# Miniprotein binders against q53ft3, part 171

Target 1, 195 residues: q53ft3
Amino acid sequence: MFGCLVAGRLVQTAAQQVAEDKFVFDLPDYESINHVVVFMLGTIPFPEGMGGSVYFSYPDSNGMPVWQLLGFVTNGKPSAIFKISGLKSGEGSQHPFGAMNIVRTPSVAQIGISVELLDSMAQQTPVGNAAVSSVDSFTQFTQKMLDNFYNFASSFAVSQAQMTPSPSEMFIPANVVLKWYENFQRRLAQNPLFW
Below, E stands for the ipSAE of ESMFold2; O stands for the ipSAE of OpenDDE; V2 stands for 0.75 times the mean of E and O plus 0.25 times the DockQ between their complexes.

## First folded at step 18 (miniprotein)

Design sc9 (at its last read DockQ between E and O 0.60; V2 from the best seeds 0.70)
Fold by OpenDDE base, look of step 18:
Structure sc9 (fold): chain B 195 residues (1-195), chain A 97 residues (1-97)
Amino acid sequence: as target 1 above (195 residues)
Amino acid sequence: SDREALIILAKWAAILLRKALDMARKGNTERAKYLIEKAIEYLRRIEKLATTPEEEEIVEQAIEAAQEALQLLEQGKPDEVEEILQEAIRLLKELWQ
């Protein structure tokens, strides 16, 4: 139902369900993360009148989790970008995830999604400066991510003559990656929230 | 896939029933009814996607539980719906656990 994306990392599409209405993604090495994208997978939308409150949790100096409301995802806004790099000094807010005694490694943060009624969400106040609210910002971020991926993948490109036999590995032609990239860019330009 | 769709629908239905329970506890009977009705709509969709007798039985029992909860709310008995809704949620969880 939900996805979580950090630039330079694999997309996460399998959240841990910790309650009927609560989902959690783990973010290892969270101190190196500047932005997180949370999005709906687009299979089945929220029920009418419902959305998701997105929280960030990191361990404080005592190893206790500090939860902060970042923002929201809804059927009308199925994806959002959050800046988390500046939140380390923030005060904890009320959150619905309870005392999760998750023995957390100090380097692991969490993104929590709480499915809530829209009218309840309207009463919540996200922490300042976390939400990168503009569609333009999202498009720019996505473009940078795509460029990063393309550059990374292309750095491994070899000609057929340069290939060494590796029967245990599968290979994807570089032109397929390029075609995918171009198609994705076209879709992004048409609708930045197409997923 | 149909299986993936079934699981997602089941999760949404469970969420709706959980929210209905919360509304019932708060005395918001009309909102609780609405949420249960929506859950039943999702349950009907799951019923169409069920491929095993076990899944069919689970969905049928969940529908019955949801309908009973609606009836109790209509009768002005919100205190009696908690156990029924919890059971319906438990049943639904069996679809993906």
Scores: ipSAE 0.781, ipTM 0.916, lowest interface PAE 0.5, mean pLDDT 88
Fold by ESMFold2, look of step 19:
Structure sc9 (fold): chain B 195 residues (1-195), chain A 97 residues (1-97)
Amino acid sequence: as target 1 above (195 residues)
Amino acid sequence: SDREALIILAKWAAILLRKALDMARKGNTERAKYLIEKAIEYLRRIEKLATTPEEEEIVEQAIEAAQEALQLLEQGKPDEVEEILQEAIRLLKELWQ
């Protein structure tokens, strides 16, 4: 149903379903993450009149989840990039606390997707209009995303000695992926906003 | 695959029925009826993909429950749909377990 992508990491496609209408992705080491991409998987879209509200959750000082609305995904906008770097401020007490209980169950942030009626979503207000904050952040996110795509696609590469004919399947030569990757990197270096 | 499609359709149908139940609880009978009708459309698609007698029985019972809920709403009895819709949702969860 949903995918979650962080630059430099493998795409997550197996959300934990925590209710009929609620889905969660874990984000370990979330303090190093500045942006996430949330997108629809597959060819079966939301039912008409519905969409997804996307939330970011991090543990507060007591380890309890704090949820913040990032924005939305819909049939008309099935993929969205959200900035989370400014949302990691658990304002409150500052302490060098690193208790073994926390270490044994280290805090992880989560991306939550709540399937809702579009009318209900129109009444919701995202926190601070989570958006790309700067060109440098966007460029770094895009580079990590490209690395992830290339590594993922390349993990399915096979040598011709290992290739089995599959007449019902289409194949793309690995060098096409490499050429695309190199071209995209070059274009991004020349103009980070060429999208 | 057909199995993946069946599971996704079942999850969408369950969500539609849950939202319909929420609308019935708020007294929005017309919206609840609309959402149940949409859910039945998804249940009919699941019916076409079902491959085991267990799956066929589950979707048949879910359709029957959804149709009964519609009748109760048309009779002005939104308080009586709670258990019926919850049963339909429970049945659909069996399709992806």
Scores: ipSAE 0.694, ipTM 0.880, lowest interface PAE 1.0, mean pLDDT 77
ESMFold2, look of step 18: ipSAE 0.677; ipTM 0.875
ESMFold2 (binder alone), look of step 18: mean pLDDT 88; pTM 0.889
ESMFold2 (binder alone), look of step 19: mean pLDDT 88; pTM 0.883
OpenDDE base, look of step 19: ipSAE 0.764; ipTM 0.913
OpenDDE base, second read of step 20: ipSAE 0.764; ipTM 0.914
ESMFold2, fold request of step 21: ipSAE 0.685, 0.664, 0.670; ipTM 0.878, 0.867, 0.869
ESMFold2 (binder alone), fold request of step 21: mean pLDDT 88, 88, 88; pTM 0.889, 0.889, 0.884
OpenDDE base, fold request of step 21: ipSAE 0.762, 0.761, 0.760; ipTM 0.910, 0.910, 0.910
ESMFold2, last read: ipSAE 0.690, 0.641, 0.684; ipTM 0.878, 0.857, 0.879
ESMFold2 (binder alone), last read: mean pLDDT 88, 88, 88; pTM 0.888, 0.889, 0.890
OpenDDE base, last read: ipSAE 0.760, 0.742, 0.770; ipTM 0.909, 0.906, 0.914

## First folded at step 19 (miniprotein)

Design ta1 (at its last fold request DockQ between E and O 0.70; V2 from the best seeds 0.73)
Fold by OpenDDE base, look of step 19:
Structure ta1 (fold): chain B 195 residues (1-195), chain A 97 residues (1-97)
Amino acid sequence: as target 1 above (195 residues)
Amino acid sequence: SDREELIRLAERAAYKLEMALQWAADGDPEFAKRIIEYAIRLLREIEELATTPEEEEIVEQAIEAAQEALQLLEQGKPDEVEEILQEAIELLEELIQ
């Protein structure tokens, strides 16, 4: 039903279902994670009038799990990006996972998704700054990705005069990459969710 | 105190209306409607705590704005909701000053 993505890591599509309405992803080495993407797989929608509350759990100084509400996913917004960096000093919130005997390794953080009524979700308050505005976060992520790609590609840029003939290799002109980048930025600016 | 409670509720209502605005813009009008409905409930509680005609009027206007936003969402006009919700938020900010 759900997927979880951390940049630079393999996508997780096999959540541990800890209850009929509760799913958990383990996030090892969570201290290195800045953002997490939670998304619906598209196989099973939320029931009518329901959505998902997304929680993050990390061990406190005593090794006890601290759960915080990051935000929400719904059928209408089936994916969200959450910033989890800096939450280590946050206060715990009420969470639906407290009664669950979730075997937790102290070094592993968790993303929990609770399927709940939209009306209930509407009454909940996510921790501040966790929900990256989809537009800004996506724009930032995309921009960073684009910048990273551009920087990577440009690092290999050579003038034609500097090229060593390699007839077996195909070359892409740098201007094509730039045009792609510009077009992508334009589309991103017009609709950050165009992809 | 009743005043402190009024302020607390007003802050919460403002937060919820802002959240509704964001969710309306993000393309989930259904959830936005649910948030607005909850905000209206909060506004009704604030109305009960209002002690002056001015406070009552502000809350009433905020409720009207929230209801209008709800209607617009029901009509499939999420783009028109932002201005109205912002008005309601501003009204609540006046209330907490």
Scores: ipSAE 0.776, ipTM 0.932, lowest interface PAE 0.5, mean pLDDT 86
Fold by ESMFold2, look of step 19:
Order: C-alpha cells, then sequence, then structure tokens
Structure ta1 (fold): chain B 195 residues (1-195), chain A 97 residues (1-97)
C-alpha cells in the first residue's frame, strides 16, 4: 500500500503490517539518514474519509522507542518528503503504536504509518522541521533515488543473444532506460524543481 | 488562568490555520477543510474564554474568516483562501499579545 525511500537505498515496498491499520518500515543505520520519502504505491487507496499519519521512531538511550509525528499522506497528497536529521534525539509525541510486539536492534529506526480518520488527523500536530526541507536537500535525495532506479533497472538488462523466449514476460531495451535516465538527469541539473 | 489558556488555544488555532493553508496549496482541499473545521472548534473555545471586548471582537473576526475560507474550499476555490486564512492568523497573533 505504501513505499518508503531513502536516498542511496533501494525503495522499500513491503511494509511490516503490525495491525489492520498500521504499517512499519525498518530503517537500519538510521543515524546516517537525513531524509525519507513516504508515498502510496497507488494500488490501494485510503478508504473514504481516511488518510495516513506518518511517524518516525528511534531507540532512546535505554533502547526504548521514541515516536514522533512527521506529518501525513492522503489520497489527495499521496507522497511527502520528511527531514529526520534533526529528530534523532527529539521529544516523543503522542502516537498510536502503543505496546507493539516487534523485535528491533538499537541501531534500527522505524517509519510507522497509521491509517486514521481525516478528522482525527486534523487534530494532530507534527513535530517541527519534519516537513520538506530546502531545495538543495530535495535535489540530493532525488538524485540518489534516480541512481537507485537506474542501477535496479540495469540489473535486468539482457543482450539479444542472451534472451530466452518468454511468452509471459515483458522486457524493455536497456538503451531506452539509459536514454530516459540521461534526459532526466540533464533536466534535473538545469532546473532542480522542474517537476 | 483563562488568559493563559486563551493564549495556548490561540497559538494552536493559528498553527492549524497555517497547516490548512499549506494543505489547500498542496492540493488536498478536503483535508484542508477538516483542519479548518477543527480550528473553528478551537476558536469557539477561545470565544468562551474571552473577557474583554477587544478579545471577543478579534475571535469573532477570526471565526468569520475561517468560515469564509471553508466556504471557498467547498466551492472548489482553494486558490482564494490564502489571504483570508492569513487574515485569521494575524488576528490570532494580535490576540496572543
Amino acid sequence: as target 1 above (195 residues)
Amino acid sequence: SDREELIRLAERAAYKLEMALQWAADGDPEFAKRIIEYAIRLLREIEELATTPEEEEIVEQAIEAAQEALQLLEQGKPDEVEEILQEAIELLEELIQ
């Protein structure tokens, strides 16, 4: 239902569903992460009148999770970029991930998404400085995301001599992917906000 | 005290109106409307705590502005709410001091 992307890492699309309405992504080595993107995959929308509250969790000095509300995703705004570099020692906030029976390593943080009524979300207050950061930070994140996509797609490239007949599979020529990547990179370098 | 609580509510309401402005601009007017509706409930609580004619007039004007913004969103005019929401926010900032 959801995706989670950190610059320089592969996108995560398989959240751990810890309740009917709660989803979690693990963030190993969280201290090296400055930004995350949370987005809806587009396969399953929120039910009418509902949306997602997005939380960040890190372990405190006692190994206990400290949860902070980052913001929201909704059917009308299905993606958001959050800066987490300033939150790794911040104050915890009220959160719906109460006594969860999950195992975690002290160096692993989490992104939690709670599906809630829009009226309930409207009353919640995100922590400061979690929203979209400066254009420079967005550009760095976008560049790393594009590098990850290119590396992923290129790992499926085959030469014509290496192809096997495959009636059920679709293939794209690697040169098409490369051309798209080169064009997108050039345009991003000319105008980091061209989207 | 009533004054301390009024200030806390006004700060919270102003924050919510700023949040609604952002969500209207970011293309989710349905969520923006829910935020404004909550902000109006906060303003009604401020109205109950107001003790001077100046405080009462400020909160009444803020409620009117928030209600107008809500109506504009219901009419599908999210690009017209910025000025009205900013007016309400500035009124609440006056209320705080």
Scores: ipSAE 0.718, ipTM 0.891, lowest interface PAE 0.8, mean pLDDT 79
ESMFold2 (binder alone), look of step 19: mean pLDDT 87; pTM 0.872
OpenDDE base, second read of step 20: ipSAE 0.773; ipTM 0.930
ESMFold2, fold request of step 21: ipSAE 0.712, 0.646, 0.695; ipTM 0.894, 0.871, 0.886
ESMFold2 (binder alone), fold request of step 21: mean pLDDT 87, 87, 87; pTM 0.874, 0.877, 0.877
OpenDDE base, fold request of step 21: ipSAE 0.776, 0.774, 0.775; ipTM 0.931, 0.931, 0.931

Design ta10 (at its last look DockQ between E and O 0.59; V2 from the best seeds 0.70)
Fold by ESMFold2, look of step 19:
Structure ta10 (fold): chain B 195 residues (1-195), chain A 97 residues (1-97)
Amino acid sequence: as target 1 above (195 residues)
Amino acid sequence: SDREELIRLAERAALKLEMALQWLEDGDPEFAKRIIEYAIRLLREIEELATTPEEEEIVEQAIEAAQEALQLLEQGKPDEVEEILQEAIELLEELIQ
């Protein structure tokens, strides 16, 4: 019913169903993950008046799960991007998963989805800034990353007069990096979600 | 303390109205309406705690704004909802001061 995506990893479409209304995805090596995408596959919508509360769980220093409410997915917004950086040592939230017997290791966190009434979800408060709540915030972050990459790569630029022979190495002209940067900025300004 | 509880509820109500604005922008007015409905319940609790005419007037205006926002959403007129909810949030910020 759900999918879970982390940049640079295979999409997960086979959640572990731990109860009739509760689904879990494992996130191995979670400490290297900054954002996750949770989405509905589109085959089965939520029943009328219901939606999904999305939780992040990580093991504390004693190996006990700490659950934090990230936000929600609904039939009207069937996908969401959540930032989990900064949550990996945060305080737990009230959650519906209880002491379920879910197999995990110390380096594996989880994404939990609980199907709940919209009225109940409306009363819940996600942990601060977990959901990426607007395209403008994402666009500004992305622009900063583009600027950072361009400035970093450009700091290694040398002229032909400064180069030494290195026949086993490949080189990229600085102009290629500039063209890529300008093209990406233009595409981002036209459609912040093109990536 | 009634004043401490009033501030706590006002902060929570303002947060919920901000969430509703975000869900409207994201294109889910159904969930946004549910959030606004919850915010109105918080505002009615604030109304019960209000002790000064100024507090009573501010919370009454915030309730009227949130109710107008719901009505506009039911009428399919979301274009004016942002400004009306922002007005309600500003009223709640006055309560908190």
Scores: ipSAE 0.693, ipTM 0.888, lowest interface PAE 0.9, mean pLDDT 80
Fold by OpenDDE base, look of step 19:
Structure ta10 (fold): chain B 195 residues (1-195), chain A 97 residues (1-97)
Amino acid sequence: as target 1 above (195 residues)
Amino acid sequence: SDREELIRLAERAALKLEMALQWLEDGDPEFAKRIIEYAIRLLREIEELATTPEEEEIVEQAIEAAQEALQLLEQGKPDEVEEILQEAIELLEELIQ
């Protein structure tokens, strides 16, 4: 139902379902994480009138989990970017995961998603500045990823004159990569959530 | 005190209306609507705590604004909601001064 993405890491699409309505992603080495993207996989929408409250948990100085509400995802906004780097000194909030015996390692933070009524979610207050995601932020993030890939791929670009014949290797024309990039950008501009 | 509670609720209501604006911008009018509905509930509580005609008038105007916002959302006119919600927020800010 949900995915979690940290820049520079593999996408997580297999959340630990700790309850019927609760999902958890583990984030190892969370101290190096600035932003987390939480998104719906698109396979299962929220039921009508429901959405997801997104929480972040990190160990406090005593090793106890501190949960903070980052924000929300809904059918209308199926993805969000959250800044978590500044939350390490924050105060905990009431959270739906406290009663759950979630196996935790002190070095691992968690993203928790609780499927809740929109009316209930409306009454909750996320921690300040956690929600970065305007559509613009997501677009920026994706654009940075694309740029990173393009730059990486382009760094290997050689002219035909510079090519050493290697019959065992497959070559992708740079124009194909560029075309892909342009198409992706176009799609992103049309619908930032097309993927 | 009742005044302190009024202020607390007003701050909360203002925050919720700001959240609603953000969610409208993010393209989820349904959730924004739910937030506004909750804000109206808060406003009703504030109304009960109002002790002066001025406070009562401010709160009533805020309620009217929020209700108008809901109506516009229901009519599929989210673009017209921003100004109205901003007005409601300003009213609440006036209330807590």
Scores: ipSAE 0.769, ipTM 0.928, lowest interface PAE 0.5, mean pLDDT 85
ESMFold2 (binder alone), look of step 19: mean pLDDT 88; pTM 0.882

Design ta11 (at its last fold request DockQ between E and O 0.66; V2 from the best seeds 0.72)
Fold by ESMFold2, look of step 19:
Structure ta11 (fold): chain B 195 residues (1-195), chain A 97 residues (1-97)
Amino acid sequence: as target 1 above (195 residues)
Amino acid sequence: SDREELIELARRAALKLEMALQWLADGDPEFAKRIIEYAIRLLREIEELATTPEEEEIVEQAIEAAQEALQLLEQGKPDEVEEILQEAIELLEELIQ
C-alpha cells in the first residue's frame, strides 16, 4: 500500500504489516539519513474518511523504541517528505572487553504508518519542523537528484590520454554534463516547477 | 490557573489553524476542514475559560472566522480562506499575550 524512499538507497515497497492497520519499514544505518519520503503506491487507497499517521522510531540509549509523529499522508496528499536529521539518534553500548567478543549492533530505525480516522489525525500534532512543505520537498528532492547524477557521472571521467580507442562507442564531453547541471540548477532556483 | 490553560489552548488552536492553511496550500481541503473543525472545538473550550469582555470578544471573533472558513470551503471558495484564518491566528496570538 505504501512505499518508503531514502536518497541513495533502493525504494522499499514491501512494508512489514504488523497489524491490520499498521505498516513498518526498517531503516538500517539511520544516522546517515537526513530525509525520508513516504508515499502511497496507488494500488490501495485509504478508505473514505481515513488516512495515515507517519511515525519515526529509533532506539534510545537503553535500546527502547522512541516513536515520534512526523506527519500524515492522505488520499488528497499521498506523498510527503520528512526531515529526520537532527532528531535524537540512539547509540549502541560498548562492552569493556574491546577486541574480544564485542558486538557492535548496527543502528536500525523504523518508519511506521498507522491507518486512522481523519478526525483522529486532525487532533494529533507532529513534532516541530519534521514535515517539509510541498514546494520545499520538491525542490530538495530535485536538488538531491541533481547532485546524485552529477557525482555519479563525474566518477567515470577520464582524460583523453587515459582512453582506450573504441571507434564503435559514443562519448559525451564532461563539460556538457557540468553545463547541464548548472543550467538546471539555475532554472530550479528561479522556478521550482519549471519542468 | 484558568488563564494559563486559556493561553495553552489558544496556542494549540493557532497551531491547528496554521496546519489547516498548510494542508490547503498542499491541495487537501478535506483534511484541512477536519483540522479547522477541531480548532473550533478548542476555541469553544477557550470560550468557557474567558473571564474578561476582551477575552470573550476575541474568542468569539476567532470562532466566527473559523466557521466562515468552513462555509467557504463547503462552497468551493478556498481562495478567500487564507486571509480569514490568518486574522483568526492573529487574534489568538493577541490573546496569548
Scores: ipSAE 0.719, ipTM 0.896, lowest interface PAE 0.9, mean pLDDT 78
Fold by OpenDDE base, look of step 19:
Structure ta11 (fold): chain B 195 residues (1-195), chain A 97 residues (1-97)
Amino acid sequence: as target 1 above (195 residues)
Amino acid sequence: SDREELIELARRAALKLEMALQWLADGDPEFAKRIIEYAIRLLREIEELATTPEEEEIVEQAIEAAQEALQLLEQGKPDEVEEILQEAIELLEELIQ
């Protein structure tokens, strides 16, 4: 039903189902993880009026698990990105995973997904700044990509006077690249999904 | 105190409306509706705690805004909801001050 993705790691599609409505992913070496993507596999939707509460668990200084609500996934928003790197000192929240005797190794965190009523989820408050807007993330990524490309391309910029004739090569004026960049930024600002 | 409780509820309601805005932006009006509905419940609680005509008026306006937002969502007009919810949030911020 769910998948979990950490950058640079293999996607996890086999959650441990700890209850009919509860799923857990193990995240080894969690201290190196900044973001986690939780997503529905698309095989089984949430029942009508239901969604998923996404929790993160890490061991506290005493080795006890601290669970925090990261956010939600729904049929309407079947994937979400969560920042977990700043949660190490966070306060625990009420969580549906309390009864789980999960033997934890100190270096392993967990992502827990609880299938719950949307009305119940609406009453819950995720920890601040954990949920990353997909639009914002995409925009940031795109902007970084664009900047990287522009910087790369511009590093090769030479004046026509500096050019060595190479009849076999095609040249693109730097102003064209700049125009493209500006236009792309404008379109991105108008609609991040214009593509 | 009742005032402290009112302020806390107002903060919570504001946060919920902000969440609703985010979920609308994320393309899930259904969950946004649920959040708004809950926010309205919070607003009703605030209404009960209001002791001044000014507070009552602010809360009433916030409820009306939230209800209008909900109606617009039900009508399939999410684009018109943002401004209204923002208004409700601003009203709640007045209560928190």
Scores: ipSAE 0.767, ipTM 0.928, lowest interface PAE 0.5, mean pLDDT 86
ESMFold2 (binder alone), look of step 19: mean pLDDT 88; pTM 0.885
OpenDDE base, second read of step 20: ipSAE 0.766; ipTM 0.927
ESMFold2, fold request of step 21: ipSAE 0.701, 0.707, 0.705; ipTM 0.891, 0.893, 0.891
ESMFold2 (binder alone), fold request of step 21: mean pLDDT 88, 88, 88; pTM 0.885, 0.885, 0.885
OpenDDE base, fold request of step 21: ipSAE 0.764, 0.761, 0.760; ipTM 0.925, 0.924, 0.924

Design ta12 (at its last look DockQ between E and O 0.68; V2 from the best seeds 0.71)
Fold by OpenDDE base, look of step 19:
Structure ta12 (fold): chain B 195 residues (1-195), chain A 97 residues (1-97)
Amino acid sequence: as target 1 above (195 residues)
Amino acid sequence: SDREELIELAERAAFKLEMALQWAADGDPEFAKRIIEYAIRLLREIEELATTPEEEEIVEQAIEAAQEALQLLEQGKPDEVEEILQEAIELLEELIQ
């Protein structure tokens, strides 16, 4: 039902289902994670009137899990980006996972998704700054991705004079990549959801 | 005190209306409606705690704004909700002062 994505890591599509309505992803080396994307796989929608509350857990100084509500996903908004890097000093909130005997390793954080009534979700208060405005976060993510790609591609750039003839290879002029990048940025600025 | 409770509720209601605004903008009017509905419940509680005509009027206006926002969402006009919800939030901020 759910997927979890951490930048630079493989997408996780196999959540541990700890209850009929509760799913957990393990996040090893969580201290290096800034953002997490939680998304619906599109195979199974939420039942009518239901959505998902997304929680993050990390071990406190005593090794006890601290759960915090990050935000929500719904059928209408099936994906969300959450910033978790600043949550280490946060206060725990009420969470639906406390009664569950979830085996945790101290170095592993968890993303928990609880399928709940929208009315119940509406009454919950996410921790501040966890929910990155989808537009800004997406823009930032996309921008970083684009920058990364551009930097990667540009690292292979050579002048025509420097090229070794390789008739079997196709070459893309760097200016084409740049133009694509600029066009993409422009489109992104106009409509972050243009794609 | 009743005043402290009123302020707490008003802050919470304002937060919920802001959340509704965000969710309306993100394209999930269904959840936004649920948030607004909850905010209206909070506003009704505040109304019960109001002790002055001014407070009562502010809360009433906030409720009306929230209800209007709800209607707009039901009509499929999420783009028009922002201004109305912002008005309600500002009213609540006035109430807290």
Scores: ipSAE 0.755, ipTM 0.924, lowest interface PAE 0.5, mean pLDDT 86
Fold by ESMFold2, look of step 19:
Structure ta12 (fold): chain B 195 residues (1-195), chain A 97 residues (1-97)
Amino acid sequence: as target 1 above (195 residues)
Amino acid sequence: SDREELIELAERAAFKLEMALQWAADGDPEFAKRIIEYAIRLLREIEELATTPEEEEIVEQAIEAAQEALQLLEQGKPDEVEEILQEAIELLEELIQ
């Protein structure tokens, strides 16, 4: 019913169903993860009047789970990106022997999805720095990505006077990159979610 | 203390209206409506705490703006609610100051 995606990892589409209305994804080595995408697969919608509250959990010093509300997914907004890097307990312990050797065992965190009434979800308050704003922040991120791509591609541009033929290499005129950039930028301004 | 409680409720209501603004912009008017309905319940609690004519006027205007935004969502016009929701949020910021 749900998927969970972390950059650089295989997408997870087989949630553990731990109750009729509760689903969990394991995130091993969670301390290396900054963002998580949670989405509906599109095959089974929420029942009418219901949606999903999305939680993040990590084990405390005793190994007990600590759950924090990240935000929501619904039939009308079936995917969301959440920043979890600021939610992990990562304080180094202070001690008199110096910090040259700290023992950290990799831990498994969890993403939990609880199917709940929309009226109940409306009353819940997510942690304030977890959800990524899709309207303004996504547009800013995408503009940064477009600028990065254009600058990167332009660093490989050569003039015809500078080209040395190399039969195994392909060359792209620089204006092709610019036209793509302009088209993508216009489409993004019209609909930030067109991608 | 009663003023402090009113400010806390106004901060919560403003947060919920901003959340509703984002959800309407993200294309989910159904959830946005439920968030606005909850925000209106918070505003009615603020109305019970209001003790000055300025506070009473601000809360009444905030409720009216939130109700207008709710009506636009019910009419299937989610793209038209941004200005009205922003008005309600700005009114609540006056209560907080």
Scores: ipSAE 0.688, ipTM 0.881, lowest interface PAE 0.9, mean pLDDT 77
ESMFold2 (binder alone), look of step 19: mean pLDDT 87; pTM 0.873
OpenDDE base, second read of step 20: ipSAE 0.749; ipTM 0.922

